# VHH binders against a6qnr0: the designs that were tried, part 4

Target 1, 346 residues: a6qnr0
Amino acid sequence: MRLVHLDLKGAPPKVCYLSEIFPLFRALGANGILIEYEDMFPYEGHLRLLRAKHAYSPSEIKEILHLATLNELEVIPLVQTFGHMEFVLKHEALAHLREVARFPNTLNPHKEESLALVTAMIDQVMELHPGARWFHVGCDEVYYLGEGETSRQWLQQEPNSKAKLCLSHMEAVASHMRARYPTTTPLMWDDMLRDIPEDQLSGSRVPQLVEPVLWDYGADLDLHGKALLVEKYRKSGFSWLWAASAFKGATGVNQSLTPIEHHLRNHLQWLQVAGSVPADTLRGIILTGWQRYDHFSVLCELLPVGIPSLAVCLQALLHGDFAENVKARVENFLGISSLEEMSFRR

## First folded at step 21 (VHH)

Design y1
Fold by ESMFold2, fold request of step 22:
Structure y1 (fold): chain B 346 residues (1-346), chain A 120 residues (1-120)
Amino acid sequence: as target 1 above (346 residues)
Amino acid sequence: QVQLVESGGGLVQPGGSLRLSCAASGFTFSSWVMTWVRQAPGKGPEWIATIYSGGSTMYDDSTEGRFTISRDNAKNTLYLQMTSLKPEDTALYYCAKGYWRGKNWPFDYRGPGTQVTVSS
């Protein structure tokens, strides 16, 4: 599967723009989208405080999903449940649920109310996404985990570790998903799992509950390291894995490549990783298009600016390379004479 | 074992008032968000009002100004003061512990409810 990540953080596209762009995604080779809502989802009830002023309405969400269906794009919703919770935990009413009292990024995994909160968020999103085959619960970049007052005390007890703390929350969220939505498989970003030893991963229930998404946005991937990581996850009991690349954002400030060259190389490197692992290992790849890295960060380049890069990256994945004939196809799809011209529009 | 028991419902004339109570046990009441919900015959559940553990409140637009949610943490009791009642307020009213999850699966923990009927 080839999914385009639609990051709504900070600047949700108008629905009419999506009606124009979804057919292009399909034509370029995408067959799904990953929608990261953050505060752009129309949460209801006591979660209404989570809504941004310009959040989509329920009818706008239904129209977006209808447009995705018309263009044969499967939709995977993404709701953060552990890290990147600033849009939730910035509110005084919910501040008692922070891992560290002065930092609103990470949910306190020790409180029963914490799980109740994030599972309610999932349930509200699932009400608009019935029949979803996958649901991404985030769990990336859980900063300051283990540094809260409760965590510090808990970690001083002999068998406890940050890995155990992380896995227990992931298991609790995933267990809710599997019990409530048995035909839906949770996805999680893999960065918090990467450094957990195989024996701790296999000793938890997480491998039986989720499919991890291995993300790396670099122009040069450690192919051997990725193959070892894939092997570790499979030995730990994960049945399926996903890859995640970047078509927009997530480049270094001091790179020698243009943005499009960087992203193209990232995708070609992921093709090499896919060729170096067993054929039935990767379920698909998510082409990420970061708009805002976290709730308080500045905006990255907006989606329209990233469309040429997306086209290059999708076509490279579809055809297995980016030779002259594939380059000509991208130029034709975009109505431009030369991609070299686009590479100099930084 | 979480227990929630509502009381204070009954038959009321239009324009009248009622105060509903919800006695809570089996959990640390003061540390939890609490919610009032109603369900009219043939309709799905409707969120009415929420009071957070810190005391802040939120109301549905249709009942704001007429209904007031409050809590007494010393008595483990949630209240809903209802005024200017209308026939369309006729419903089973129940309290719930935790977060609204949606109309198809509103809460994990709710009481059996108390009937409010507004008619002449």
Scores: ipSAE 0.312, ipTM 0.714, lowest interface PAE 3.4, mean pLDDT 87
Fold by ESMFold2, fold request of step 22:
Structure y1 (fold): chain B 346 residues (1-346), chain A 120 residues (1-120)
Amino acid sequence: as target 1 above (346 residues)
Amino acid sequence: QVQLVESGGGLVQPGGSLRLSCAASGFTFSSWVMTWVRQAPGKGPEWIATIYSGGSTMYDDSTEGRFTISRDNAKNTLYLQMTSLKPEDTALYYCAKGYWRGKNWPFDYRGPGTQVTVSS
């Protein structure tokens, strides 16, 4: 599977624009989208405080999902449930749920209300996504985990560890999904799992509940290291893994490559990783298109600016290379005279 | 164990007023978000209003301006003041602890409800 990540943070695309671009995604080789809502979902009831002013309406979301269906794009929603919770925890009414009282990044995993909150968010999103086969629950970059008052005390008790704390919350969220939506598989970003030893992963229930998404957006990947990480996850009991690349954003500062060159190289490197692991290990790749790094950051590249890069990256994945014939095909798709000219403009 | 007991329902004529109460026990009432929900016969549950621990309130559009949610943390009691009642407000009204999850699974903790009937 090849999914385009639609990051809604800070600048949700107009529905009419999506009606124009979804057919292009399909024509370029995508067969799904990952929708990261943040505060652009029309939460209701007491979660209404989570809505951004410019959040989509329920009817707009139904329209987007209809457009995805018409273009044979499977939809996976993404709702953060652990880290990246600033849009939730910035509110005074919910500040008691922070891991560290002065930082709104991370949900306190010790509170019964924390799980109740994020599972309610999942349930509201699932009401508009009936029949979803996958649901991404985030769990990336859980900053300051273990540093809160309750966590520090809890960690003093054997056999408690930060890894156990992390896995227990992941298990609780994934268990909710499995119990209430038995045909829906939770996805999680893998960064919080990378340094957890195989024996602790296999000793938890997480591998039986979720499929991890291995992300790395660099132009140069540690291919051997990635293969070893894949093997560790497989031995730990994860049935399927996903890869995640970047077609937009996540290039850092002071690059020696143009953004398109950087992103193309990132995708070619992931193709090499895929070739070095057993068949039926990777269920798909998510081409991420980051619009905002965190809730309080300024916007980076807007989606329309990233379309040439997306086209290059999707076609490279589809054809297994980016030789001259593939490059010419992308130039024709986009109606442009030269990708080389675009790749030199930063 | 969480217990919620509603009272104050009854028969009222259109244009009238009622005040519903919900007595809460088995949890730290003052630190939890509380919600009123109603369910008319043959219909799904409908969120009405929520009050956060700090006193902030939110209302469904259909009842905003006519209904007022409030709480008395000293008495562990949630209230719903209803005015300008209409026949369409006829329903079983219940209070809930926690977060509205949607029509298919409204709440994990709720009371048995109190009937409000508005008829001429």
Scores: ipSAE 0.245, ipTM 0.632, lowest interface PAE 3.8, mean pLDDT 87
Fold by ESMFold2, fold request of step 22:
Structure y1 (fold): chain B 346 residues (1-346), chain A 120 residues (1-120)
Amino acid sequence: as target 1 above (346 residues)
Amino acid sequence: QVQLVESGGGLVQPGGSLRLSCAASGFTFSSWVMTWVRQAPGKGPEWIATIYSGGSTMYDDSTEGRFTISRDNAKNTLYLQMTSLKPEDTALYYCAKGYWRGKNWPFDYRGPGTQVTVSS
């Protein structure tokens, strides 16, 4: 599977633009989209305070899903449930749910109300996504976990650890999904799992509940390290894994490569990783298109600017390389005479 | 064991007023978000108002300005003051602990409700 990540943070595309671009995604080789809502979802009731003023309406979401169906694009919603919770925890009414009182990024995993909050967010999103086969619950970059007052006291007790705390919350969220939506599989970003030993992972219920998404956006990947990580996850009991690349955003400060060159290399490296692991290991790849890294960040490049990179990356994945015949296909799709002129701009 | 018991419902004339109460036990009332919901005959549940643990409130548009949610943490009691009542407000009213999840999954914890009937 090849999913295009639509990061709605800060700048949701107009529905009419999506009606134009979804056919292009399909023609370029995508079979799905990952929609990261943040505050662009039309939360209702007590969660109305989470809505951005330019959030989609329920009817606009239903139209987006209809357009995705017409273009044979699977839709996976993403709702953060652990880290990246600033859009929620910035509100005074909910500030008591912060892991560290001063910082609004991470949900306090010790409070029963924390789980009630994020599962309500999931339930509202699922009301508009009733047939979803996968649901991404985030859980990436859980900064300051273990540094809150309750966590520091809790960590003084054997056998408590930061890993146990992390896995416990992941398990609670995933268990809600499985119980309430038994045909929907939770996805999670894998970064908080990477350093957890195999025996702790296998001793938790997380591997039986979720499929992890292994993300790395670098132009050069550690192929051996990725193969070892994949094997650790398999031995821990995860049945399926996903890869995640970047077609937009997430480039380094060193600008020796153009953004398109960087992203193309990232995808070619992931193809090599896929060839280095057993065939029945990766369910798919998510091509991420970061628009805003967190709630307080400045916007990255907007989606229309990233379309040439997306086309290059999707076609490279579809055909297994980026030889001249594949390059010509991309140039034809985009209506341009040379991709190399775009990749070498100064 | 979470227990929520509503009271104060009854028959009122259009334009009238009524105050509903919800007695809570089995949890730390002052630390939780509380909500009023109503359900008219033959309709799905409808969120009315929420009061957060810090005292801030949120209302559905149809009842804004007419209904007031409040709480008394010393008595573990949630209130709904209703004014300018209309026949359309006729419903079973119940209080809930926690967050509105949508029409299919209103709340994990709610009381049995109290009937409000507005007719002349």
Scores: ipSAE 0.272, ipTM 0.688, lowest interface PAE 3.5, mean pLDDT 87
Fold by OpenDDE, fold request of step 22:
Structure y1 (fold): chain B 346 residues (1-346), chain A 120 residues (1-120)
Amino acid sequence: as target 1 above (346 residues)
Amino acid sequence: QVQLVESGGGLVQPGGSLRLSCAASGFTFSSWVMTWVRQAPGKGPEWIATIYSGGSTMYDDSTEGRFTISRDNAKNTLYLQMTSLKPEDTALYYCAKGYWRGKNWPFDYRGPGTQVTVSS
């Protein structure tokens, strides 16, 4: 599977634009979309406070999903449930759910209400995503975990650890989903898992509940390290893994132009990783297109600016390389005479 | 064992007022967001009002200005003061613990409800 990540933070695309771009995604080789809603989802009830002023309507969401279906793009929704909670925890009414009072990034994993909040968010999103085979629950860059007052006290008790704390929340979220949506598999970013020992991972229920997404946006991956990490996760009990690359929004907080060569290399590196592990290990790859690093950050390059990079990356993945014939295909798809004219440097 | 028991419902004429109460037990009431919801015959559940643990409130547009949600943490009781009642407000009113999860599964915990009927 090849999924295009749509980050709706800050500069969400209009539905009409999506109707134009989805066919291109499919033509370029994508067969799915990861939609990160953040404040663009039309949350109902008292959770409407999470909405951006210009959040999508339910009808718009339905239309987007319909368009995706028409273009044979499977949709995976993403809701942050641990880190990157700024759009939630910035609100005074919910500020008490912060791990650290001064930082809205991280949810307090000790509070029952925290779990209730994020699972309610998931439920509302699932209501508009019936039959979703996967649901991404985020859990990346959980900064300050263990630094809250409750966490500090808790960590003083044997055999408690930051890893245990992290896994406990992940398990709670995933377990909730598995119970309510037995045909939906939760996905989560893997960064918080990377340094957790194999025995601790295998000792938790997380490997049986989720499929981790191994993300790395570098142009020069540690291929051997990645292979070892894949093996570690498999040994820990994860049945399927995902990869995540980047086609935009990963080379600077305020990047205005997409360094296509960098992203191409990133994808080619992931192809090498995929070739070095068993074929039944990686289920797919998510091509991430970040719009901004967090809720309060400035915008990265916009989606339209990232389209050439996406085309290059998708076609490289599809064909297994970026030879001259693949380059020519991309140029044809984009309606341009030369990628070099678009600041493409080999 | 979370328990919520609503009371105060009844028959009232249009323009009238009612005050609903919800007695809560089995959890730390003061620590939780509480919500009033209602369901009319043939309709799905509707969110009415929420009061957070910190005391801030939020209302549905249809009830804003007419209904007031409040809480007495010492008594573990949630209240809904309804004024300027309309026939459209006729429904079974529920007290709920936690967050709205959608129309298909709105809450994990709610009471049996109290009937409010607004009719001439």
Scores: ipSAE 0.881, ipTM 0.952, lowest interface PAE 0.5, mean pLDDT 95

Design y1
Fold by OpenDDE, fold request of step 22:
Structure y1 (fold): chain B 346 residues (1-346), chain A 120 residues (1-120)
Amino acid sequence: as target 1 above (346 residues)
Amino acid sequence: QVQLVESGGGLVQPGGSLRLSCAASGFTFSSWVMTWVRQAPGKGPEWIATIYSGGSTMYDDSTEGRFTISRDNAKNTLYLQMTSLKPEDTALYYCAKGYWRGKNWPFDYRGPGTQVTVSS
């Protein structure tokens, strides 16, 4: 599977634009889309406070999903449930659910209400995503975990640990999903899991509940390290893993141009990783296209600017390399004479 | 076991007022966000109002200014003061623990409801 990540933070695409690019995604070799909604989802009830002023309507969401279906793109929604909670926790009404009062990034894992909130968010999103086979619950970059007052006190008691705290919340979120949506598998970014010992991972229920997404956007991956990490996760009990590369928004917080060569290298190296692990280990790859690093940050390069990079990356994944014939295909898809004119460097 | 029991419903004339109550038990009431929802015959459930543990409130636009959600933590009771009632407000009113979850909202999080009928 090859999924294109649509980060809707800050500069969401118009539905009409999506109608234009979805066929291109499919033609380039994508067969899915990861949609990170953040404040662009039309949350109902009191959770409407989470909406951006220009959030999609329910009808627009339905239309987007319909367009995806028409183009044979499987949609995986993404809702943050632990880190990157700024768009939720910035609101005064919900500020009491912060791990650290000063910082809206991290949800307080000790409060039952925290779980209720994020699971309600999930439920509302799932309502508009019937039959979703996967649901991404985020859980990346939980920066302040363990630094809250309650956490500090809790961590002083044996056998408590930050890892335990992290896994506890992850397990709770995933368990909710598995119970309510038994045919939907939760996905989770893996960064918070990377340093957790194998025995602690295997001792938790998380490996049985989620499929982790191993993300790395570097142009020079530690291939051996990645293979070891894959093995660790497998040994810990994870049945399937995902990879996540980047085609935009990963090389600078405020970049206006996409370094295509960097992203190409990233994808080719992920192919190498895939080739170095058992075939039944990686279910797919998510090509991330970040719009901004967090809720309060400036925008990265816009999606239209990233399309050439996406094309290069998708075709490289599809064909297993980026030989001249692949390059020519990309140029044809994009209707350009030369990729070198678009910040492409050999 | 979470228990929610609504009361105070009845028949009222348009423009009238009612005060609904919800008796809560089986959980730490003061620590939870509480919500009123309603469902009219042939219609889907509708969110009305929410009050957080800290006392902050939110209202649906259709009831804003007419309805007031409040709580008495000492009595483990949630209230909904309704004023300027309209025929369109006719519905079964439910007290719920937690957040609005849409159509997939678990029924276990609400009481059996109290009927409010607004008719001339």
Scores: ipSAE 0.888, ipTM 0.956, lowest interface PAE 0.5, mean pLDDT 95
Fold by OpenDDE, look of step 21:
Structure y1 (fold): chain B 346 residues (1-346), chain A 120 residues (1-120)
Amino acid sequence: as target 1 above (346 residues)
Amino acid sequence: QVQLVESGGGLVQPGGSLRLSCAASGFTFSSWVMTWVRQAPGKGPEWIATIYSGGSTMYDDSTEGRFTISRDNAKNTLYLQMTSLKPEDTALYYCAKGYWRGKNWPFDYRGPGTQVTVSS
């Protein structure tokens, strides 16, 4: 599977624009979309406070999903449930659920209400995504985990650890989903899992509940390290893994142009990783296209600017290389005479 | 075990007022967001008002300015003061613990409800 990540925070595309680009995604070799809603989802009830002023309507969400279906693109929704909670925890009414009072990034895992909040968010999103086979619950960059007052006290007790705390919350979120949506598999970013020992991973229920997404956007991947990480996760009990590359929004917090060569290298290296691990290990790859680094950050390069990069990356993945014939195909798709003219070189 | 028991419902004329109460037990009431929801026959559940643990309130547009949600943490009681009632407000009113989970909100987090009927 090849999924295009749509980061809707900051500069959400209009539905009409999506209708134009979805056919292109499919033509380029994508067969799915990861939609990160954040404040662009039309949360109902008192959770409407989470909405951006210009959030999509329910009808617009339905239309987007319909368009995806028409273009044979499977949709995976993403809701943050641990880290990157700024758009949720910035609100005074929900500030008491912060791990650290002064930082809206991290959810307090000790409070039952915290779990109730994020699972309610999941439920509302799932209401508009019936039949979703996967659901991404985020859980990346939980920066302040263990630093809250309650966490500090808790961590003083044996055998408690930060890893245990992290896995506990992840397990709770995933268990909720598995119970309520038995045909939906939760996905999770893997960064918080990378340094957790194999025995602790395998001792938790997380490997039986989720499929981790191994993300790395660098142009010089440690191929051997990645292979070892894949092996670690498999040994820990994860049956399926995902990879995540980047086609935009990963090379500068306020960058306006996309370095296509960087992203091409990233994708080619992920292909090498895929070739070095068992064939039945990686289920697919998510081509991430970040619009902002976080809720409070400025915009990265816009989606239209990133389309050439996406084309290069998708076609490279599809064909297994970026030889001259693949380059020519991309140029044809984009209606340009020379890709080099569009390449941003730092 | 979480228990929520609504009271104060009844028959009232259009333009009238009614105050609902919800007695809560089985959890730390003061630590939780509480919500009023209503459901009319043949319709789905409708969110009315919410009061957060910190005291902040939020209302649906249809009830804003007419309904007031409040809480007494010492008594573990949630209230809904309704004014300028309309026939359209006729429904079974539920007290609920936690966050709105969509139109298919699990009923395990609400009371049995109290009937409010607005009719001339």
Scores: ipSAE 0.839, ipTM 0.932, lowest interface PAE 0.5, mean pLDDT 95

